VH-VL binders against Uncharacterized protein C1F7.10. Designs and how they scored, part 2

Target 1, 238 residues: Uncharacterized protein C1F7.10, of Schizosaccharomyces pombe (q09921)
Amino acid sequence: MIRILVINPNSTVQMTESVKSVLDDCTPPNVQLEYLTCPPEGPKAIECVSDGVRSAAVLMKYFEDHPPQVDAFLVSCYSDHPLVTTLRETYRKPCTGIMQASILTALSLGRKVSVVTTTKRYEPLLTDGIHAMGISDSVFAGIASTGLAPLELDSKPRAEVDALLARTALRAVNEMGADVICLGCAGMTHMAHVLEKAVGPNIPIIDGTKAGVELLASLVRMNLFTSKQGVYQAVGSD
Key: E = the ipSAE of ESMFold2; O = the ipSAE of OpenDDE; V2 = 0.75 times the mean of E and O plus 0.25 times the DockQ between their complexes.

## First folded at step 2 (VH-VL)

Design D9 (framework fv_daxdilimab)
Fold by ESMFold2-Fast, scan of step 2:
Structure D9 (fold): chain C 238 residues (1-238), chain A 124 residues (1-124), chain B 110 residues (1-110)
Amino acid sequence: as target 1 above (238 residues)
Amino acid sequence: QVQLQQSGAEVKKPGASVKVSCKASGYTFTDYGISWVRQAPGQGLEWMGWISAYNGDTNYAQKLQGRVTMTIDTSTSTAYMELRSLRSDDTAVYYCARSEDYLWGSYDYGMDVWGRGTLVTVSS
Amino acid sequence: QSALTQPASVSGSPGQSITISCTGTSSDVGGYNYVSWYQQHPGKAPKLMIYDVSKRPSGVSNRFSGSKSGNTASLTISGLQAEDEADYYCSSYAGSYTWVFGGGTKVTVL
């Protein structure tokens, strides 16, 4: 049985529950998912670089005290989260984030990917993160934001949220030229159907949590591991 | 053998407080949460609240907010539930049960191990 | 009163199947996939029969199955046996890491 730890790097339990609800219905064969919410010392949402740094510090301290007994790690936050890199340095086991997994999946299915996300603040942050993966604007259409904060996805009236998501997805396709869309927030994992209804049957909508689980299961099944030759070798191992 | 052992029956007067204990054994105490559930005579189950054995975080039923306090003692693997300002309608069997910990979602969201219950009678 | 609605009683004869419904709202049963079912015999603590809508703990017979459609969860007991005579409670996550119970259903084996 392949064990994957799905890490919510913020301290909001509802985010973990949203991801678990979706993944429990579509877990791959011979895979067991385990879930972890960042301890309450960490931020309630990852809205800036410093939130990511504080989150990673709390979680790495937690793992020192509670060594994880899993085969792979999924960081369930749609950001260039430093926890991904620190886990890759610390463990030989495969590790990815849902942003990275969804973008890699999108590039296998379409020519021009866009990300539908929460607030306008995330537009430059996610653009920088995607560019840091080596993804050029020749295949990246940009980020489309709804104006909703991550916690507002659950607190605002459902009809209002659905209308904003639909409008944003249509903008990504019709104005930005996307032919494949990634859900740009772990909290949107229930919401793929809203975007699918809006853009029609010819545009794949990618849930990074599903993509990340499938990618990690495949890497473990192939007996692949994080390279320890270069950048991800242990600090001070020279 | 995983088990939860609860303190014995209590008789209290209206206005008093009661503190029920729940001692865990047979598993790593800090890996789970503890839920408290009560049942008045001839009535159904009522969820009272939850506590993390890892860090002591609590979530209480809105109806009991302000009257209930849940705590843990990790050195003795014991959870406590204190209910204050007792009324006759607080007469019930009080159960502790092992449940999920929101910080460690590797556990399923069911209450899989239950104490045998503590009868609390509130009478004058 | 209880937050989730269950029928007060359900009856069947040995070998038959029975189903118990548990109806909530979009903020509990309809909003989350975290529904549990508990069996309680008189004078005993409850026993977990189903969790996460449809999953069975180790040691629980596959005669017990759970499902959910919209705001209603269901527990089905197939091959009904005398020992199944008990009270059954549903429970659902209700947000902010709080839970609610149904009013309970008395199952009678005729």
Scores: ipSAE 0.000, ipTM 0.432, lowest interface PAE 15.5, mean pLDDT 87

Design I1 (framework fv_ifabotuzumab)
Fold by ESMFold2-Fast, scan of step 2:
Structure I1 (fold): chain C 238 residues (1-238), chain A 123 residues (1-123), chain B 107 residues (1-107)
Amino acid sequence: as target 1 above (238 residues)
Amino acid sequence: QVQLVQSGAEVKKPGASVKVSCKASGYTFTGYYMNWVRQAPGQGLEWMGDINPNSGGTNYDEKFQGRVTMTRDTSISTAYMELSRLRSDDTAVYYCAKDEGIFGVDTYYFDYWGQGTTVTVSS
Amino acid sequence: DIQMTQSPSFLSASVGDRVTITCRASQGISSYLAWYQQKPEKAPKRLIYAASSLQSGVPSRFSGSGSGTEFTLTISSLQPEDFATYYCQQYNSYPLTFGQGTKLEIK
């Protein structure tokens, strides 16, 4: 049985439960998912680079004290989270984040990918993260957001938010040229149907949590590992 | 036309179990959560739990956990709520209620309700 | 659990009056609030969802407002058929919880 640790790098238990509810319903065969919420001394949300750094430090200390007994790691945060790189330095086991997994999956299915998200604040952070993967704008259509501030998003009726997400997905396809869309937030896993209905049956919608689990399971089945030659070489000789 | 039709009134002794049914028609039964809500005489509404008719997964209010079991039969579009170890304070009208919500969206508000089943627990 | 508190618990009014009922959540629930009307011996009927969205077929004299922890149901011109008990319900988190109810009676 392949064991994958799904890590919520923020300390909000409800976020872990949300991801768990979706993944438990679609766990691939011969895979066991384990879930970890960042200990409470970590940040409640990952909203900036410093939150990511503090989050990674807390989690690496946790793994130092509680060595993980799993075959692969999935970092369940739609960002260029430093925990991914840190886990790759520390372990031979495969590790990915949901942003990276969704983009790689999307580019296997379409020519030009867009990420649909809820708030405008995330656009530059997600753009930087995708560019850091070596993805050029020739195959990246950009980030499409509803344009709402977080407080505005939370105060609006769900029907209005769904309509804004549908319009945002249509803009990604019709104006930005996307032929495949990634969900730009771990919390949007429940919203895939809204985007699917809006853009129709010819545009794949990629859920990074599902893509990440499937990717990691396949890497483990192929007996692949994080390269220990070069940048991800073990830090110490021991 | 959406309809939820519940089983008839029941009178039970303390310690017994009661099983209430709710037959759905007029919509795709497996597409929406089914909730159970009760109301004691002269009191307000109390949520007991829900069931996903597609998966069979359930969520119960902690107050009822260990005594309540929610099930469904997709072949006859019927949901069931069984409450065991009945007490006099379980006397109430029990309602089934369908979620309006879009599947996968957190919208647990109810569009259609059953007519209610009166359960009386008396010695 | 999220506690839902309605005020007032009892309200007397006349036909044609403007009536307001308030619902307060013990913690933030965004717009995840619905309002129901219940007549004696009948199942509840939903009036409003997402705090302010009017259910199709419900008269326009009913309206909802609010977000976070403070919510209001308003009936702009009370009709004879509006005398009933009204309940708010949060659906932000499990367990789902209802307010204690507001009984609206003829003055």
Scores: ipSAE 0.000, ipTM 0.407, lowest interface PAE 14.3, mean pLDDT 86

Design I10 (framework fv_ifabotuzumab)
Fold by ESMFold2-Fast, scan of step 2:
Structure I10 (fold): chain C 238 residues (1-238), chain A 124 residues (1-124), chain B 107 residues (1-107)
Amino acid sequence: as target 1 above (238 residues)
Amino acid sequence: QVQLVQSGAEVKKPGASVKVSCKASGYTFTDYYMNWVRQAPGQGLEWMGDINPYSGGTNYDEKFQGRVTMTRDTSISTAYMELSRLRSDDTAVYYCARVSRYDFWTGEYGMDVWGQGTTVTVSS
Amino acid sequence: DIQMTQSPSFLSASVGDRVTITCRASQDISNYLAWYQQKPEKAPKRLIYDASSLQSGVPSRFSGSGSGTEFTLTISSLQPEDFATYYCLQHDSYPWTFGQGTKLEIK
């Protein structure tokens, strides 16, 4: 049985519950998922670099006090989150974030990927993160934002959220040239059907939480590990 | 050619559960939401919820939350609606009806094809 | 929940009459409204979608209009087969809600 720890790096329990409700219903064979919400001293949402840094610090302290007993780590936040690299430095076991997992999956299925995300603030942040992966604009169509804050995905009327998601997905396809779309927020994990309904049957919609779980399970099944030669050399002995 | 065929009439005692099936044919099952609507004798139509057969995602009316479960089996193009803790006022005809998943961008919503209905009678 | 109220609840008319049924939403639903016809012992049949679009195969004497909170279904020249119960449905937001129904009877 493969154990994967799904980490919500913000302190909002509702976001963890949203991810859990989707993943528990579609867990891969021979996989057990465990869920962790960042302790309450961490940020309620990851909206900038400093939020990511504070989040990672709180979670690394938590792991020092409560060593995780799992086979792999999934950071369930659609960002270039520093927790991914700090976990790779600390542990030999595989670790990925949902942004990296979804982009890699999308590029296996389409020529030009776009990300549908929350606020306009995330457009440059996600663009920088995707470019840092070595992904060029020849295969990256850009980021389309709904104008909804992460916590507003669950607080605004459902019809308003669905209409904004649909409109944004259509813009990614019709105006930005995307032929595959990634969901750009962990809070959107239960909303793939809204984008699918809007853009039609020929555009894959990639849920990074599902993609991340599948990727990590595959890495564990292949007996692969985070390289301890080079930049991810242990900062501790772990 | 497009058809929704529902399971036969059911008679249940109060407190029991009932599971109604709806078998789709003549179209791609996963391209349409499956809705469940009931109608008590002499009363109007009441929407219960829907399921996206592609993802398994569901939406339920708050009135039925905690008592209704909607599922599907894509290998046999069949949707299910299970209602638990039955009361006498759950006596009704239960319908399944499809809604296109891809009509959102055009605005063409509304249940266009309906099953024939399943009569559920709850009595002691 | 969005409340859908139809008027009238009962309507008596003669063949050849022009009939209008109104549906009111408790809040703005844009054009996300459909109209259904139900005959005794039968499943409902969709007549109109998107407030004003005629369902394929439905006679042109049926028409829908309205947006926002006020909607109407019109039958321009009533035929014998049109005596039925009519329902509006909003599909703007979950839960989807039907009006209480309008029973159209022979005068």
Scores: ipSAE 0.000, ipTM 0.387, lowest interface PAE 20.8, mean pLDDT 86

Design I11 (framework fv_ifabotuzumab; at its last look DockQ between E and O 0.03; V2 from the best seeds 0.00; counts 0 for: pae E 13.7 > 2, placed apart)
Fold by ESMFold2, look of step 3:
Structure I11 (fold): chain C 238 residues (1-238), chain A 123 residues (1-123), chain B 107 residues (1-107)
Amino acid sequence: as target 1 above (238 residues)
Amino acid sequence: QVQLVQSGAEVKKPGASVKVSCKASGYTFTDYYMNWVRQAPGQGLEWMGDINPYSGGTNYDEKFQGRVTMTRDTSISTAYMELSRLRSDDTAVYYCARHRYSYGTKYWYFDLWGQGTTVTVSS
Amino acid sequence: DIQMTQSPSFLSASVGDRVTITCRASQDISNYLAWYQQKPEKAPKRLIYDASSLQSGVPSRFSGSGSGTEFTLTISSLQPEDFATYYCLQHDSYPWTFGQGTKLEIK
C-alpha cells in the first residue's frame, strides 16, 4: 500500500475537503491518501510569496513535532510553493506540487501546454514558476486567465464566470496554440467540466491533483527517491 | 443575530403579481447569494432562482423564466422576488435562502432560511 | 437538470428505531449534497453538509454517507423530535434540485 500525504498549504479546511472530494473517486489501486491542512496559524490563502513562506514555515514546524509516516508528499497548491523544495530538502521520499505535476503530465500528451486559471492575479508568478522548471516557451503557450481581478471574480454570477472561463480556454487553444490544457487550480471538478465542454474532445484537460497522485505513486513503485546530491541535500542532515 | 426576515402573507387573484421581500441582518449581505425556494401545500421544495446581491446578476430555473424577477437593494440589505401572471398552482410558501459565494459550488448549500411567505392565489 | 430520487417517500417508525433514507442522483455529484429537516410550518434546517459532515448543533444520532450518485441519511435511534420531512439537495450544477422528500411519522 502506497501512502501519499496530500497537503493543503493554506489553513482553509474546506479547500482540503474540495481536493479530497475530487481524489476519493479516482485514487489509484494500492494507494492510500492522507490529507493535511496547514495549522490555523498559517495563512488562509496563498496569494503572494509571503504567504508561501509563512505556510511552509508553519508546516515544517508541524512536521518536526509530527513526523509523517508516508511514502510521498503532494503539495496541493497551484503555485511554485516553497514547501515542495523544503520537503525535498528534508525527506528522501518523492515530493511534488500540483503545478509541477500538471506540466510534466501535459508535456507527455501535447506539443504546447497552457494553464487556464480563474483570475489574472497570479499569471506572472505562475509563469516564473513554470520557467523555473526549465520549461521553455517553445512548449509553454502561457497562462490564460479570465482577466478578472479577485473582486470581479467574487462579484459575478457563476454562469458569467463559466462563460468567461470557456472563452479563455478557447483563446488558449485557438489563439495561443495550446493543444493541452492544465487546470490552474486545485479541487474544482466544475472547472474541468466547463473547460471540457468548451474545447471539445480533442484537447486533454489535466487536473494537477490527479496527475500528482499518479506521478508520485509511479515514483514510489519504481523505488525512486528525492536526490540527496546537490540542492536537495539538506544542510546538517544525514 | 444572523437572520432573514420575509414580508407577510399575500392573497392574490389569478393574473396578478406578487413581490416578496427578504431582509438580511447580522452579516455582509453581498457575500452571499440569495435564493428563492417555494413549497406548494403538501409538496416538496422547488428552487426558483437566485441573485448575486453584489452584481445584481440572476439565474432562474427554466420553469419560471419570463414570470420571475429577482432584485435587491444593497442599501437596506433586502432581496426581492416578484412572480407575475399568477395562477392557482402558484399557491405556495415562498422562502428566501442564502448560500456563501464562491466560484466553485462546494459551499453552495443553503445555510440560512427566511421564515417563509405564504402566497395564496384564488379565483 | 440533475434529478434527485429520494426513497422512501413515507416512513413510519417508532421512537428508538434506526432509520435510513436514500437519495440517488441522476449523475455524479461527488459529495455536493446536503440534507435538510423540515417540521410543519417551519423553514428547512440543515443537518448534513458535504454528504457526511454533521452541522454544528445537530445531534450525533444523525449521520450521512455516500458519494457520486448514492447517498444515505441515517438516524441511529429515533427521538420524538425527529418526526419531520427530510430532503436532500444537490449543489453540483444549476438548477439546484431537491429530492421529493421523506415524511417520517410515528407509528
Scores: ipSAE 0.000, ipTM 0.431, lowest interface PAE 13.7, mean pLDDT 88
Fold by ESMFold2-Fast, scan of step 2:
Structure I11 (fold): chain C 238 residues (1-238), chain A 123 residues (1-123), chain B 107 residues (1-107)
Amino acid sequence: as target 1 above (238 residues)
Amino acid sequence: QVQLVQSGAEVKKPGASVKVSCKASGYTFTDYYMNWVRQAPGQGLEWMGDINPYSGGTNYDEKFQGRVTMTRDTSISTAYMELSRLRSDDTAVYYCARHRYSYGTKYWYFDLWGQGTTVTVSS
Amino acid sequence: DIQMTQSPSFLSASVGDRVTITCRASQDISNYLAWYQQKPEKAPKRLIYDASSLQSGVPSRFSGSGSGTEFTLTISSLQPEDFATYYCLQHDSYPWTFGQGTKLEIK
């Protein structure tokens, strides 16, 4: 049995429960998922670089005190979270984030990927993160935001939220040239059907939490590991 | 003060139902799953099921499926366990116990227990 | 379901003795095993979690070891207050299952 640790890097337990509810219904065969919410000392939301840094520090301290006995790590935050690279430095086991996993999956399926996300503020943040992966604008169509804050996804009428998601997805395809779309927020993991209905059957919609689990399971089955040659080399860690 | 306080002892006839309560205080009720564990006289501990107070989602041991119902009321930080169609072998002390969901170390398990509720089923 | 088997079921010992209780899982549970102490008419108390981590406030004479399918609880120098029933619990997979218990009595 392959054990994957799904890490919510913020300290909001309800966010972890949301991800768990989706993943438990579609866990691949011979895979067992474990869930970790960042300890209460960490930030309740990851809204800026300093939140990511504080989050990663708390989680690495937790892993030092409680060495994880899993085969792979999934960071369940749609950002260029520093925990991903920190885990790669520390452990030989495979590690990815849901942003990275979704983009890699999308580029296997389409020529030009776009990300549908929550607020306009995330447009430059996610663009920077995707560019940091070495992804150029020749294959990246850009970020399309709904203008909805994460809290508004739950507080606004469902019809209004669905209409905004549909409009944003259509904009990504019709105006930005995307032929594949990634869901740009861990909290959107249960909303793929809204985008699918809007853009039709020819545009794949990628859920990074599902893509991340599948990718990590495959890497473990192939006996692959994080390279310990070069930048992810770290003394005294496994 | 962090504690779980359970309702008082119950005496029931076979075929009746019993509903035991567990009131939490001193912590955020929705951050911990609530479990129910019973212990028959002179016997070991037996897990019955759990409830996520945030979502209301439940998991039951197959042995109790169809007879047990776990609920909660977040406004008063109280969890409930109702066992129906009681038999004499349901005579036991019933405990509530919490675990910290998704905190890591695969949830640490039962770090806080109620004092127990004695349920006697006799005819 | 994962079956948890403790040995021995009953143990007689004297104050100052080293006591060892074993717990065996019917399948691999990694390190997801906790040990509980129960005194008569009282709720159980967690001693060890994550196979080997000592619960805050529990005396250092208690220790846990093992992984996979074989686990051990050790009391290095038994004290009068340690006479109780001890239970292991696997928390790897639903349903959570306890061992049958080990009753530790004074010799």
Scores: ipSAE 0.015, ipTM 0.593, lowest interface PAE 7.5, mean pLDDT 89
Fold by OpenDDE, look of step 3:
Structure I11 (fold): chain C 238 residues (1-238), chain A 123 residues (1-123), chain B 107 residues (1-107)
Amino acid sequence: as target 1 above (238 residues)
Amino acid sequence: QVQLVQSGAEVKKPGASVKVSCKASGYTFTDYYMNWVRQAPGQGLEWMGDINPYSGGTNYDEKFQGRVTMTRDTSISTAYMELSRLRSDDTAVYYCARHRYSYGTKYWYFDLWGQGTTVTVSS
Amino acid sequence: DIQMTQSPSFLSASVGDRVTITCRASQDISNYLAWYQQKPEKAPKRLIYDASSLQSGVPSRFSGSGSGTEFTLTISSLQPEDFATYYCLQHDSYPWTFGQGTKLEIK
């Protein structure tokens, strides 16, 4: 049995439940998922880089007191969350974030990847995160935002939200040249069908949560581990 | 036609249990959290908890922890709220209400309500 | 728990009046506040979300303002159908909590 710890870096339990909903549908038979909500000392919702830093610190402290008994870590935040790097430095266990997983998966399927997200303010942050992966603009089509505030994803009429998602997805394909689309907000997972319908059957839509579980499972099955020779050689004990 | 239809009025004795149902129609049941809110006669609204219809995960107000159980049957798009060890101050109209949640945010919105179920607890 | 305090609890007004209801949170809840209207023997109906966003189908005479700890619901010109009880709701943190309500009655 492969054990993967799915970490919600927000201290909001219902977000963890949301992730469970996504992953319950696609968990491989030989994989057991465990879930962790950030302790209440962390931010309720990560809304800035500082929130991410605080979140990571809280969770790392938590792990000192509660050593993880899993085979891999999935950081469930679509961002360049510092917890990903920190975990890779600390443990030999494979670790990835849902953003990283989605991008790597996408690059296995196409050569021009776009990320569809909500607010425009996320575009530079996500772009920097993706560039930090070593992904060049030759294969990165860019971030396409719907212009919706995260709040509006829930509050606006469904038809309006779907229309905006569809238009944004089409923009990613027709204007930005994307041949693969990543969902840039985990909240969009249940809306993937809207994008799929809009762009047609030839464009894969990648959910980072699903991709993350599959990627980590494969790494564990291959008996692979986080490198301890290079950037992550900074010592912790697995 | 998007709507929530709740079960009929209940009369219970103290110490008994009551199970109220809420059937959803016109939308994908598993895409929305289902909440339960009650209102005692002449009083305000009180949030009891919610359930994720897809995963079955629940969040309860501590006031009801240990007495309330929220479940769902996805095959018939129905949510249930069971309250045990009933007492007179549990007499109220109980509402189900759906809300959407966007992962990565803490925004919840109740945009659809059931018609309410009157539960009377009397000796 | 986050406490929501509405004021006033009771309000008498006439058709055409400008009405203001206030909701105060015991801590900063940013704009995670909604306003609901409830008529006798009916389920509540959402009027305002995100502190200031008007629900679709709700008349423009309704408006919400505020952020942090102080919030206001305003009816610019009261109509006969507006006499009801109003509640604020915070959804910043579990458990969700309502204000105690404001009953708006005909003067």
Scores: ipSAE 0.006, ipTM 0.481, lowest interface PAE 12.7, mean pLDDT 90
ESMFold2 (binder alone), look of step 3: mean pLDDT 92; pTM 0.937

Design I12 (framework fv_ifabotuzumab)
Fold by ESMFold2-Fast, scan of step 2:
Structure I12 (fold): chain C 238 residues (1-238), chain A 123 residues (1-123), chain B 107 residues (1-107)
Amino acid sequence: as target 1 above (238 residues)
Amino acid sequence: QVQLVQSGAEVKKPGASVKVSCKASGYTFTDYYMNWVRQAPGQGLEWMGDINPYSGGTNYDEKFQGRVTMTRDTSISTAYMELSRLRSDDTAVYYCARDQYNWNDRLGYFDYWGQGTTVTVSS
Amino acid sequence: DIQMTQSPSFLSASVGDRVTITCRASQDISNYLAWYQQKPEKAPKRLIYDASSLQSGVPSRFSGSGSGTEFTLTISSLQPEDFATYYCLQHDSYPWTFGQGTKLEIK
């Protein structure tokens, strides 16, 4: 049995439960998922770079006292979260974030990927993160935002939210040239069907939490590990 | 190259204490847990405990709790295992063994072992 | 404590034989099991980790299998240098526990 730790890097338990509800229904064979919410001294939400840094610091302190008894790590935040790189430096075990996993999966399925996300603020943040992966605009169509805050995904009338998601997905395909779409917010995991219905059967819609679990399970089954020969060498190594 | 060198053989009387050392070289001492394992003559291997040399935190098998103390000196890259109130059935070869991965990772993967220290407890 | 029981405790076999050693855990340990070889008056050497992964430099005649509570170490064609005692070790939860050992005698 492969054990994967799904890490919510914010201290909001409800976010962890949201991810768990989706993943528990589609866990791969011979895989056991464990869930971790950032300890309460960490930030309640990741809204800026400093929140990500504080989050990573708290979680790494937690792992010092509670060495993780798992085979791989998934950081369940759709951002260029510093915890991903920190875990890769610290452990030999495979580690990815849901942003990174979804983009890599998308590029296996289509030529031009776009991300549908919440607010316009996330457009430059996610663009920077995707560019940091070495992905150029030759295969990246850009970020399409709904204009809804993450809280509004649950609080506004369902019909209004669905209509905005549908319009945003169609914009990504028809105006931005995307042939594959990633869901750009953990809170959107239960909403993939809305985008699927809007864009039709020829455009894959990728959930980064599912993609991340499947990728990590495959890496573990192949007995692969984070390289310790280069930039991800253990802290303090020569 | 990674090397673990242990202190020499000891002969002790019942009720005494023994302190075995394990000097590490060839790697960053504070990055890897150190384990202690013993083996009585003609018998199997028995895990005693481990120490995180970064924090000094220890885990002991309950059988040795209250009699064993594991420490380290980071200035000389040396781990110590002290066993007190010795009994004749503590006669064994004592090994130190390094955990393969950084102290933050999964533990229990022993990659390098010391040569062993024979401790004889006799009247 | 998780109890590890090996079977058999003693085994005599000829060069070229296929040898199988079994290790049973008293509770589910997933795949957190390693096999060690110990030659007389030497420290143990790891052969297998994570139940089935062969340690670099160990001959391919050694293989491990199993998960959960039952594990096996197989030597497909026994060689004279395989004279040794073999131990399984679980490291799923503290305290780490070894099996009692299997002494393999050639001839």
Scores: ipSAE 0.000, ipTM 0.409, lowest interface PAE 20.5, mean pLDDT 88

